# Ledger of designs, part 27: VHH binders against Formyltetrahydrofolate deformylase 1, mitochondrial (PURU1)

Target 1, 298 residues: Formyltetrahydrofolate deformylase 1, mitochondrial (PURU1), of Arabidopsis thaliana (Mouse-ear cress) (q93yq3)
Amino acid sequence: GESLDSSVSPVLIPGVHVFHCQDAVGIVAKLSDCIAAKGGNILGYDVFVPENNNVFYSRSEFIFDPVKWPRSQVDEDFQTIAQRYGALNSVVRVPSIDPKYKIALLLSKQDHCLVEMLHKWQDGKLPVDITCVISNHERASNTHVMRFLERHGIPYHYVSTTKENKREDDILELVKDTDFLVLARYMQILSGNFLKGYGKDVINIHHGLLPSFKGGYPAKQAFDAGVKLIGATSHFVTEELDSGPIIEQMVESVSHRDNLRSFVQKSEDLEKKCLTRAIKSYCELRVLPYGTNKTVVF
Short names: E, the ipSAE of ESMFold2; O, the ipSAE of OpenDDE; V2, 0.75 times the mean of E and O plus 0.25 times the DockQ between their complexes.

## First folded at step 13 (VHH; framework vhh_sonelokimab_d1)

Design x4 (at its last look DockQ between E and O 0.30; V2 from the best seeds 0.00; counts 0 for: pae E 15.3 > 2, grease 24.4 > 24.2)
Fold by OpenDDE, look of step 13:
Structure x4 (fold): chain B 298 residues (1-298), chain A 126 residues (1-126)
Amino acid sequence: as target 1 above (298 residues)
Amino acid sequence: DVQLVESGGGLVQPGGSLRLSCAASGFYFSRYGVGWFRQAPGKEREFIGAISERGGSTTYAVSEKGRFTISRDNSKNTLYLQMNSLRPEDTAVYYCAAGLTWGYRVPTSDYEMDYWGQGTLVTVSS
């Protein structure tokens, strides 16, 4: 066995850790020490300690030697700290070692979000594995989107839905191996049963600025209201429509010179960017629950 | 039908160890965060700890010196609780539970749990 020449400089790899617990003295010190003790170097550290709540949030980015600090031990060490402080969250990601999140994309007729996601995905700017695309809209095979999916081995599942039958069981079967779901203008309400059955996070893009302009026609509502700002909202899906914790919002100015068509176009541009950012943030462990219906986004 | 069945409870001496198991059936176990609770006589049920569906995230109640460890085996639909250095005050009925939570989160509160076991009694002698 060729003696691995000890002279090779260790390759350091990046890791991310997020932490949430009750506020206490010394948490940052303990977490930092954990990394340092294993020869790791902290590259970034963000902390959130709200004044009116006895809670502590942190996100750290660090580099470490996986030989000196095996992946399993990384988890164990942080878990020990988590136990000490009774942490509500303690999650580590090592992007170079850990598998990418597997996702399924659900959409209806509108494909602007899908297209954007696919582009970002292709460019390596969306660190996910797309397992499939599910739609209640049939698409011709010769479209750019369909050709792209085929080229990359991403199956497209046309699932015909009706008001009476949303075929949630079928969808559940298709997404059973995913880590989370993305609703990219799916325009269908997922039932509580579905959400329970799936049991993982579902991220939605709403084409309006929540909590205002709920429903299927937010652009029209905004236009009729004479707003000067329109927006898109990415949020976690709950049983209550358009009411889950918000992950990301983007806004754009509009004026009296805008018409409904321009509202819609601007909204679409916001939607695709907003959703992509939300997904990226999620995958990078930037999103944590805050309170009952809020998020911390680092 | 959804079932969570705890096992491994019994009588143990102070300072001893015990490993509890929770066998799940009737639901997608690997998609749920799962955790342990306990209730001592005359006391409220208290959270012990939980683990996310992926197993990469765990949460514990503030425990003395890391005495308890939670793990899961999704291939066996089983949740485990390793208890070390047991004390008389650890005497309680121990419950396993499963709940839908955020991907990063583990269920930590009773209201977050969707399914509950019947419990197993752990008695630590004085």
Scores: ipSAE 0.007, ipTM 0.221, lowest interface PAE 11.8, mean pLDDT 91
Fold by ESMFold2, look of step 13:
Structure x4 (fold): chain B 298 residues (1-298), chain A 126 residues (1-126)
Amino acid sequence: as target 1 above (298 residues)
Amino acid sequence: DVQLVESGGGLVQPGGSLRLSCAASGFYFSRYGVGWFRQAPGKEREFIGAISERGGSTTYAVSEKGRFTISRDNSKNTLYLQMNSLRPEDTAVYYCAAGLTWGYRVPTSDYEMDYWGQGTLVTVSS
């Protein structure tokens, strides 16, 4: 159905469905028929079938009338198809009805990623609720960032840490009411015990193209080495440092014309863009597990 | 030594409920995705469902139609299977299995499993 004027048309809302099962004939037809039979209109449809793995992945975006197709019936209808195909994963989100993901942001001294995320969040471009910001560095109350946090009622928690005492139990308590955790340049390594205790996804930003330049690789070291490409990688955190599944990577060329300051500026710009895109992709259900340590990113 | 030990099997009437447990030892249970399989007499072993290492994702075989619930307790190194509305065709040996995984990924295939239990018999008969 077409809409020419909102004064005479129902309010249509967006929905997203992701599906993962063993590959079989007719999956796309069945999924699309489910949406169309309820009067939904597909705006986008992505499919990935790896050549030798006999699995099927899809992500659909659609709009629908929630009066005609109630939220609970959307769940029931897709669950019926999931049961038919023995789905490994079937998830629906309706952003205007479903709660936004709650996140906490962890950082150390550098705040370029935090600042970018706060601005994108304020502009409505980052679909999360930010419960708090946690740092192992204290910040003066008169800085732009601290005034921003106070104005929006976002708590800032200073947690003084050392290599011998990372205060991970204190951090766990602060983040217990979150859906996932974002490391926005947090320079302490989270322990396996922290990861077990948190039990949910943790997303990090790394200054470099993994698997190259694992660990700490200061910008000056790369600058002195004369690299011609810089990058940033956003990935899931596992017990192995900088080895978790990659969500997003970005690159930019550098040359002898870059001094250290412009080199650092380019690197910081990559990091903030890369992390922000990774978080948005995750919240939009675009990031799916694939293989042992890979992702599908629709 | 790595061990997975199922318990809670037995005889139950049709329409009844049964809760299976799988106790793990000899490995870091919290790092593994874990799941349940079953094998009826004369049939192939079939996947029932599995849960990720952190418990954030679950997947079930379509044949279960929402009758079964999988959960895990990492503090007790234990995997559970709650089975409701049992039918005679649910009669089988039930196996737990563990496969090394990451994040929210759920292991679902025989080849993804590193460790298997010995099985526990569930009989659904009047």
Scores: ipSAE 0.000, ipTM 0.190, lowest interface PAE 15.3, mean pLDDT 84
ESMFold2 (binder alone), look of step 13: mean pLDDT 83; pTM 0.850

Design x5 (from v3 with M112F; at its last look DockQ between E and O 0.82; V2 from the best seeds 0.00; counts 0 for: pae E 8.4 > 2)
Fold by OpenDDE, look of step 13:
Structure x5 (fold): chain B 298 residues (1-298), chain A 125 residues (1-125)
Amino acid sequence: as target 1 above (298 residues)
Amino acid sequence: DVQLVESGGGLVQPGGSLRLSCAASGFYFSRYGVGWFRQAPGKEREFIGAISERGGSTTYAVSEKGRFTISRDNSKNTLYLQMNSLRPEDTAVYYCAAGLTWGRVPTSDYEFDYWGQGTLVTVSS
């Protein structure tokens, strides 16, 4: 009996690494050498080195043998490089091994973004674990959204908020085990204390093209201004309202034939797509902070 | 702060022996290949030898092979250079260096990321 030495070809798995440090000679070489030395192969490499700033950004996609390069060692090796260059950011994700990002969704009455996200999530196009949905609006249990959440074991938390009491402590307790938050038309301003208390990233969808048309009525503002282009903006939430670094923007043309209702409808369509893309980009390590108020999006 | 501090230098007679040490701090020493260089007055810096991060591989300059031995103790974050049969021509400032080489032995200057300040070795009768 010929012992079929089933040389099980090592299954290579994909990884992603993002890097941010002060610019220096040889960074790409060191990062590449690390992967190569461990038997990995780089599939994609993107670098951003701005002309007037002494900073270096990179994102690499690679495949590697987890037997030859154990997951813990991957982190250690890149951390060593991070230390060498005093990196401000060095993160590795191995999607097939690493747990999906845990998120909570916050929303108010409008649910078009939520519905879109749930559909994408179900289809495997949104690589997150949704831990819960939090809303200051109560919903009937027999709605399509609520049935969906129940079917998938995603709790819906009705958190009644007032101007005087935003119940931020309660919300913090609900989201303590999440990796980042998503505001899907939450329409409430999170306090600096909340943001500090949470201590992780919060991604918001604004139903206007920032930095213009801030606030709660961007469509009306746009309509009154007679613009020919409207948009939606996904950004990181900061203490300052609608002022955080922008992650994604989408736009659509409008005309004099449009009315306020059509503006709103078009905006909603942009919002759901924009937010979904932003979240995906974030999870794929495509988004890095740049300066004080910008992002690098690979 | 990253530091490499050489010690053990001094005056030695021809034919004598000397052991240099390099104490490392401020970085993951065990992950670096480390090596020794020297520079004599009026001459270019020259590679003496190096050892890989795991200590499994060493490389020496041809001229120094057999006389010099490089070793490391990762538990002490220390690199050593044992020098035997010293000659007047060995008079130089000796430098230790460390580089991320991922298991390879570093041999070229550009492969080294950190450098010590050096220790003087004088071989004279």
Scores: ipSAE 0.739, ipTM 0.891, lowest interface PAE 0.8, mean pLDDT 94
Fold by ESMFold2, look of step 13:
Structure x5 (fold): chain B 298 residues (1-298), chain A 125 residues (1-125)
Amino acid sequence: as target 1 above (298 residues)
Amino acid sequence: DVQLVESGGGLVQPGGSLRLSCAASGFYFSRYGVGWFRQAPGKEREFIGAISERGGSTTYAVSEKGRFTISRDNSKNTLYLQMNSLRPEDTAVYYCAAGLTWGRVPTSDYEFDYWGQGTLVTVSS
């Protein structure tokens, strides 16, 4: 007769680990040995050691069997290595087990970024839970975006603002159960008090290549100036307007053949792509703080 | 604040026995393989033996011919070396060491992450 092994096949799931510490001999060897010893297999590994700073950054992607290496043990094992090197940062995510990041989206009148993010989210290409959408502009319930939000059970909150009252306490209450906040063309400036009260990361999209072209209405300004190159910048929000650490920038050529409509369309296309890529990079642990106002983006 | 502190060294006559202890603090002792080395004056440091983090596996240097026994007590964060049938050639500073090797017995110098300051063993003729 015939006899088959009754053992089940392992289910391998992806994991990501980021590490930041003082540079030393053997960090990669120790990290990779940990993963291999637990039966994991590394699929990608990025390292950055800046000149003259004596610091080490890494991001690894691996697959592993969660029966052989339980989720809590993964944390404990990497924490042991973190203690060995006095790590400044050691973070693990396992997307199939860990809860998705919860975000709220803020916008004003223009919805091209919101629409793109909702589309990517629906397609499973944006790994977040969207808790709500907040705007200082009311929208008719029969619009495509409002019907989308209702269909998927995502609350839309209209927060009527005035120059005298930006309603930031109301917004803080609405976003208290989020991991980070996304400004998808929110045209009100968030105060230092709001940023302190929220206490977590806020990611913005700017309609130009920072640090140049700060301010509003960049498409019209750039068109009138006759530029040959347009861009978009996604960055972290700080108290200083449009000056936080940059996460992603995108660029496109334009010419005299563009009228205002095509020029604006190209600009809006850059903004929506730039923001969604920045959020995806952030959720995948690719964005690390670096220096005073810079990032490492793996 | 990681520390490995050896004790139990001293003077012993040839043929005698001595038990060394190594007290560990400041790290997750039970996650590390641990072992003993020794160094006589003017000589290279040599591996004596090591034991896995759970104590289920040991490895000894070929040169020790079964005279030494390594054990550990994870509840007390302590590593032990029992030395029997001591000879004048065993005179050396004895070091304990710990290495993160994920279940393997650490055997090579580079596998050890932490080292003690040593305890002197003198075997007089």
Scores: ipSAE 0.012, ipTM 0.524, lowest interface PAE 8.4, mean pLDDT 88
ESMFold2 (binder alone), look of step 13: mean pLDDT 83; pTM 0.842

Design y1 (from s2 with K31E; at its last look DockQ between E and O 0.02; V2 from the best seeds 0.00; counts 0 for: pae E 15.4 > 2, placed apart)
Fold by ESMFold2, look of step 13:
Structure y1 (fold): chain B 298 residues (1-298), chain A 125 residues (1-125)
Amino acid sequence: as target 1 above (298 residues)
Amino acid sequence: DVQLVESGGGLVQPGGSLRLSCAASGFTFSEYGVGWFRQAPGKEREFIGAISSSGGSTYYAVSEKGRFTISRDNSKNTLYLQMNSLRPEDTAVYYCAAGLTFGRVPTSDYWMDYWGQGTLVTVSS
């Protein structure tokens, strides 16, 4: 129902809550009561309880009046429930007032993923702030991508690398203020020391259906091998190459009617779409850790 | 071959301080959230606190009342517990534990994959 206060109509804003704990009776009821007691209205509620793990995962979407339920009180109220259940994860996001996630984009020579992400970002379809773009390839300032970056105030950092020096300390300094990293076809292997030093999530795009085809596998090789399906995988980066938890996978058919050019175009299209969807899901709190190397994606 | 080895336990007088260390090997320490637990004689094991894989977030059980500090050094694969203002009630076997939590802070023993063997802390005059 509508407010009875005739002097002010409330402005309702969306909130998202994710919860991960040991399974117990009544969790949904307590979380729902928390929202309802503050006048919030649930618009969506997803739950996953795996058969053998005795764990509970949920993601709720709701609307609420931030005057009646201030942002800091939302945190406190859900934290109380989290402590009661010993929750591994309890996170609230309020997109209209919380800062967007800050990301940096790393790439090498190929820029199809970067270009797609910049277009989606400009169109308001990717809810991030892009702090910088980092590449081990120098680009002329008059190219369309570089002009786009300049127009929008996004720094481009060329970091010349060799086999002997990947310049990872320089990269760490450039990305220290980000919430996570996106590898948009960065073709250098990030070391375990880099991952330890960065200490936050790194999301990669791979040109195949992992766990198959780990490492580099050029499109020419797949084309010459006569594959009938191509794919792309977006996943978290861990120290073991191309083995981190998968966020999103996409597939497309190819046939003898594809030449190398059309084959590559299909592959690049899959990669850019797969990466973009993975980042959006992550920013919307749809991606939760599950088991030893899996994810729940609501 | 996963190993967590606690050290630094021993006898200390009430009001004293003690620093525990936990050396990790056999897994990628920087990918794991880590924490401390303790078990006093005749009691159930209780959670003290934990720290995220990066060290950027910590969580402490309320009973600790600000006397304990958890930190980690990923370059040395080591977790630390600084305990101050110790009381006889802090006498227990102290355990470190690690869980793969994707950057989140593990908040209970349910999330822990690996455990140490424990180190005894005795607080008495």
Scores: ipSAE 0.000, ipTM 0.263, lowest interface PAE 13.2, mean pLDDT 86
Fold by OpenDDE, look of step 13:
Structure y1 (fold): chain B 298 residues (1-298), chain A 125 residues (1-125)
Amino acid sequence: as target 1 above (298 residues)
Amino acid sequence: DVQLVESGGGLVQPGGSLRLSCAASGFTFSEYGVGWFRQAPGKEREFIGAISSSGGSTYYAVSEKGRFTISRDNSKNTLYLQMNSLRPEDTAVYYCAAGLTFGRVPTSDYWMDYWGQGTLVTVSS
């Protein structure tokens, strides 16, 4: 009986690596060699080296044999390179092995972004684990959204807030195990202390085209200004209100035939798409800080 | 009664410098983010910059970076605007504003709760 040594072709799995350091000769070669030396194959490689800044950004997509290159060793190997170049950022994600990012969603009364995110999440188009939904608005249990959350075991936390008491400590406790936060029309100012206390990234959707139309009434501002384009902006939350680095923007044309209501409706449509894309980009390691107030989005 | 009173405005030559002050009273100044705005004749009010309640963070409009410096003294309940290299286009009424922003920097008039009456700055040869 010829033992058919069924040479089970090694199952290759995808990985992503992002890198940020000072620019130097040979970085790409070193990073590529790291993958190749372990039998990995690069499927995509993107580099950003700005002319006026001595910085290097890269994002690589590769496949590798986890038996030949164990997950822990992947981190170690890239970390060695990171140390060599004094990298500011070096992160690897292996989607098939690594846990999905855990997120919490914060929102107020409007739920168009939440609904969109939940749909995308359900469809596998938003690769996150939603740990909870937090809102300063109470919702009836028989609503479509609430039923959905219940069905999927996602807790909804009603946190009653006032101007004087934003219950940020309670919120902080609820989100302590998350990787990043998403503000889906939360419409409340998170305090500097909260941001500092949380210490991780917070992504916001602004219902206007930043840096214009800041504040709570972007649609009205846009309408009054007579613009022909309106937009939504997803950005990182910083100490500066509505002024963090931008991750994603979407725009749509408007005309004199539009009214304030149509502006708002169009804005909502943009918001939900914009936020979803921003989150996806973030999870795919496509978003890196650039300078003090910009992002590289691969 | 809440009051913000701007001072230091006046006539200055192009290339000159001016320091504006805003004296606050009637509220806990140290809890508020504060900022400067200006409005030229026939134009909309423009954001210049702001500073957090603690003074640890500042934000400036892109157009004003490098020429204007905002600072505050919470012990004196006073906000300052140092303006350098002044230009004729800087001619405007300058307003001090305060908003409860919970340690963050207000970057728009939307977050401001209180406003001063303004002080006129004229840059002219």
Scores: ipSAE 0.787, ipTM 0.905, lowest interface PAE 0.5, mean pLDDT 94
ESMFold2 (binder alone), look of step 13: mean pLDDT 84; pTM 0.854
ESMFold2, look of step 14: ipSAE 0.000; ipTM 0.234
ESMFold2 (binder alone), look of step 14: mean pLDDT 84; pTM 0.855
OpenDDE, look of step 14: ipSAE 0.756; ipTM 0.893

## First folded at step 14 (VHH; framework vhh_sonelokimab_d1)

Design z1 (from y1 with S57R; at its last look DockQ between E and O 0.02; V2 from the best seeds 0.00; counts 0 for: pae E 19.1 > 2, placed apart)
Fold by ESMFold2, look of step 14:
Order: C-alpha cells, then structure tokens, then sequence
Structure z1 (fold): chain B 298 residues (1-298), chain A 125 residues (1-125)
C-alpha cells in the first residue's frame, strides 16, 4: 500500500522532574509509570535517600510528545503523585516551552567569568536570559565585552562604589525583575540588608576550595608558594562570608612547569568553568537543599 | 508526621486586622526558614514574606511592606503573620511554608520542604 509521510513523525521534547518527599514504598515505580503511561521515555534518573534521614530526592530527565501529553497535563499528572506522597517539592520544567530564568551578572575588574558566560549564552548552552550586567568598574566602549553587550542589547550599568557607600539600593532596583543573581567576580561584600532586600538566590564564584582559603588569595602569592593544586568553588551567598552551601567545586593540578602566565590562566579557566557549571546545574533543577548547609547536586 | 497547620483565618472588614498562626511539628523548626504565601481565586500562588531560621532577618513583598509583620517563636514552634489595613485584594488562601535555606530568608518555593494546608482570609464589606 500507502507510503508513510515522515513529515508527520512526532516531535519529542525534553522534560525534567524533581521530586522531594518523605521516603515511602513505590515512589520510583509510580513516577516512572507516570512517564511511561503517557508514552514518554526516561533518559536519566537520579535518586538519593540519605541513610539516617527519612527523605527521598529524585530527578528524572525524559522525552515526550507534547501533543500526546500537553504541558498542563504533565503538571497535573505529577501533582496527583505529589499529593499521594505528600511531596515536599515537585517541579517540572520543559525547557523548549517554559520561560528561561532571568539573571543579572555582577562583576568588578576581572571579566573572565563574564566572557565565558556570555559565550555559553550566545551558543545556547547557558539556559538563562541575561537582563543586565552591573559593575563597580567603568569599561571603555571599544572593548570586546562592551561591544558584545551592545550588539545583543544587554545593558551595562556602572555603579561607582566606595567602602562607605556600596550603592546597594541602586543595585536592588536594577535587579528586581530577576530570578537569581550571579556574582561573576564581584569583589564587594553584599550586606545583610542587600540579601534581605533581594530575597532570592545569589550564586558566587570563589577562587579556592572552600571552606579553606577564605578571602583574598592572589594568584601570584599561590604561585610563589609553590602549590601543586588549585581550586574554585561556586556557592550560594549567605550573610556569612564564603560559607554558603556549595554548588560546584573544581580542582586542577599545577607544577613547577607552569610559569606565572600559565598558572593564572589555569586558575581563571577553573573559575569560569566552575561558575558556568553551577549556574547550569541550578537552572536544570539539579541543586537541592540537604541537611544543614549542604546540597544534593544531581 | 511533619505538619504545618495554619489558623486564624476568617472574614474581616476592609481596613481591619487579622493575625494568622502556623504551628509546626515533626521537624526541627529552629533550623528552617519560614514564610507565608497566598493564592487568590484563579491566580498563581504568590510570596508574602519570610523570616530566617534565627528570626534575625525578614523580607516582605514590596506591595505588602508596612502592612504585614512576620515573626516567629522558636520555643513554641510557631510562625505568625500580623496583617493590618486589610483590603479586598488580600482575599486569598494563606499558606505557611518551611525550607532549609542555608542562612537565607526563603523567598522561593523551590527551596520549601514543607507546606501547610492553608487558611482562608476573606476581606469583604
């Protein structure tokens, strides 16, 4: 008979579901059956059940046909399971349909993290909308970064600060419509009043393996000391400096064969990769609160 | 069992006041940031305000600033919402929620671990 028209094949799109509840019999089976019953296919499934804590965490990645399983029905079907288990958290994201998270980026002099994030964003590999870039340092309009921002319609706000006036009310106004804030080497300490006023997550990058190496630690100082291992930590900002829950940490070996230039480059590469991965993990719903000041990162 | 139980809802005249309570049990209340949300008929759930685990920091939605006061009593495992100068637009089901928020004031439902069943507040003349 009749020829099959390949143009009518289903278009499958990815979805992510995060689930957190008190541990109970059959949770994985029920969640998996929900997806399978609607013709979806699970591509990845992560579960964590702490040994001394009666809670269940999971994150699933799946593909599905949004004609057969409409976006609102996906929400309703998972909500039914959430109600059955008294879920503490049940969140679905469908990246091709759902709005991206809106972020603002804060930085000071060094822009290696900003440049990396802008490149990943341009390539479609950082799932955010960047509302603005804020800095306490003015930049010439003929720099590569400034031309990039102008080309893409991303405002750059210079907010001159002093030790006596951090201009935090001005920054709060600039970022009021964001979902979270990213400190891409912003070297000013955000006050408790700022954190209270912003009231949403703030993600930072630190040049070291926290909790060790808090505060400033210039790359030349580490190089002269002859360290063999360098690190970077991305974490949530809290009122206590460099002590918030860790999202991502990265390490790199260095040796006597690194000159100062290669040492600094490795350090900067580590920071930009660590921050970018932390932001991506957060946006993909991989970062969940756990215990006292800890995270589950799927 | 983990429970968050709201009380104090009811009918109130515009310009009136109402105090909501949220009693917590089944978890270590003093480790959790806690907050209030509301959902008006046909609308999405929205944030009202929250308070840190120690009680040292609070945050309020800008439109409700000055009318609402959030407090907690860790010795009684209770969160409170004092609402003054109530308006018809405040009519909603009010929910308390608790999350282990790592020293932050919890302002995102993503971080909330526990939710109450809600209490209805109706502001009508």
Amino acid sequence: as target 1 above (298 residues)
Amino acid sequence: DVQLVESGGGLVQPGGSLRLSCAASGFTFSEYGVGWFRQAPGKEREFIGAISSSGGRTYYAVSEKGRFTISRDNSKNTLYLQMNSLRPEDTAVYYCAAGLTFGRVPTSDYWMDYWGQGTLVTVSS
Scores: ipSAE 0.000, ipTM 0.142, lowest interface PAE 19.1, mean pLDDT 84
Fold by OpenDDE, look of step 14:
Structure z1 (fold): chain B 298 residues (1-298), chain A 125 residues (1-125)
Amino acid sequence: as target 1 above (298 residues)
Amino acid sequence: DVQLVESGGGLVQPGGSLRLSCAASGFTFSEYGVGWFRQAPGKEREFIGAISSSGGRTYYAVSEKGRFTISRDNSKNTLYLQMNSLRPEDTAVYYCAAGLTFGRVPTSDYWMDYWGQGTLVTVSS
């Protein structure tokens, strides 16, 4: 009887780890050994050690056998290292096992970013779980966007707001189970209290190149200034309006032949791409805070 | 009626210091983020800095960081701008502004709802 050696090749799955601590000798070695000791194989490793700051950043991509290295042990093993170095940040994601980030989308009247995000989401290019769409603008149910949302079971919440009443408590209730928020041309000021109450990251798309052209009319400002480059900026929302740490920026050339309308159109095209990229980067653990107003983007 | 009235402007020598004040009335000052702007002759108005409604957080333009300090006294409905190491390039009309920013710091004129008439600061030898 020929023993059919059914050598079922172990299924290896991908993981990502990010690390932030004070700089010390041997960190990379320890992190690498952690993976190797469990039979994992590193596919990519990126490190950032600034010259004037005693800080260490890393991001690793690896494959491993979940039977040999159970998901809970993965966290424990990295946490042990985190404790040793007093890490400020240590996060592991295993995309095939871990739940997708839950997000809510906040927007106003403009929907170009929403449409782009939904398309990317549908195509599997945006690895998030969209829990709801919140808007201070009412939309007809027979629109393409609304039908799409309905078809996919994504609720649309119309929240009527005024300058004096932003209904933030209602919004907070709607987004309480999300991992982070996305502002896609929401064009409303979230209060400091809201941000504090929510307590998680909020990503905004600004339709201008920050730190220039802040506010609600960046295209016009750019046009009036006679710039030759326009841009869009995705950033974290902080207590400073339009001044949070930047995650992603995209730019496009303009000329004297462009008018305000073309500026706006080009801006919209940049916005939707920029935001989608920023969200993807965030979900892939590519974005880490650096100092008070910067990011490390691997 | 909403009013913002700047004071403290004048002539100062290079390297000198000046403190501007902005007195607010006609609205709940403590609920507003407030800030300073300036406009030099022939130039566009530029943001200097701002302070949150509670006074707990400030934000400055990169070009002005370190020389200028913004503070507020909500009990007096007053905004202040301390200017040190003044330069001829600082010559401008200085404006105070207020915006309903819900505890956040306004960082542009877009977020401001009310404006003062301005006070002239001239830095010259």
Scores: ipSAE 0.558, ipTM 0.824, lowest interface PAE 0.9, mean pLDDT 93
ESMFold2 (binder alone), look of step 14: mean pLDDT 85; pTM 0.863

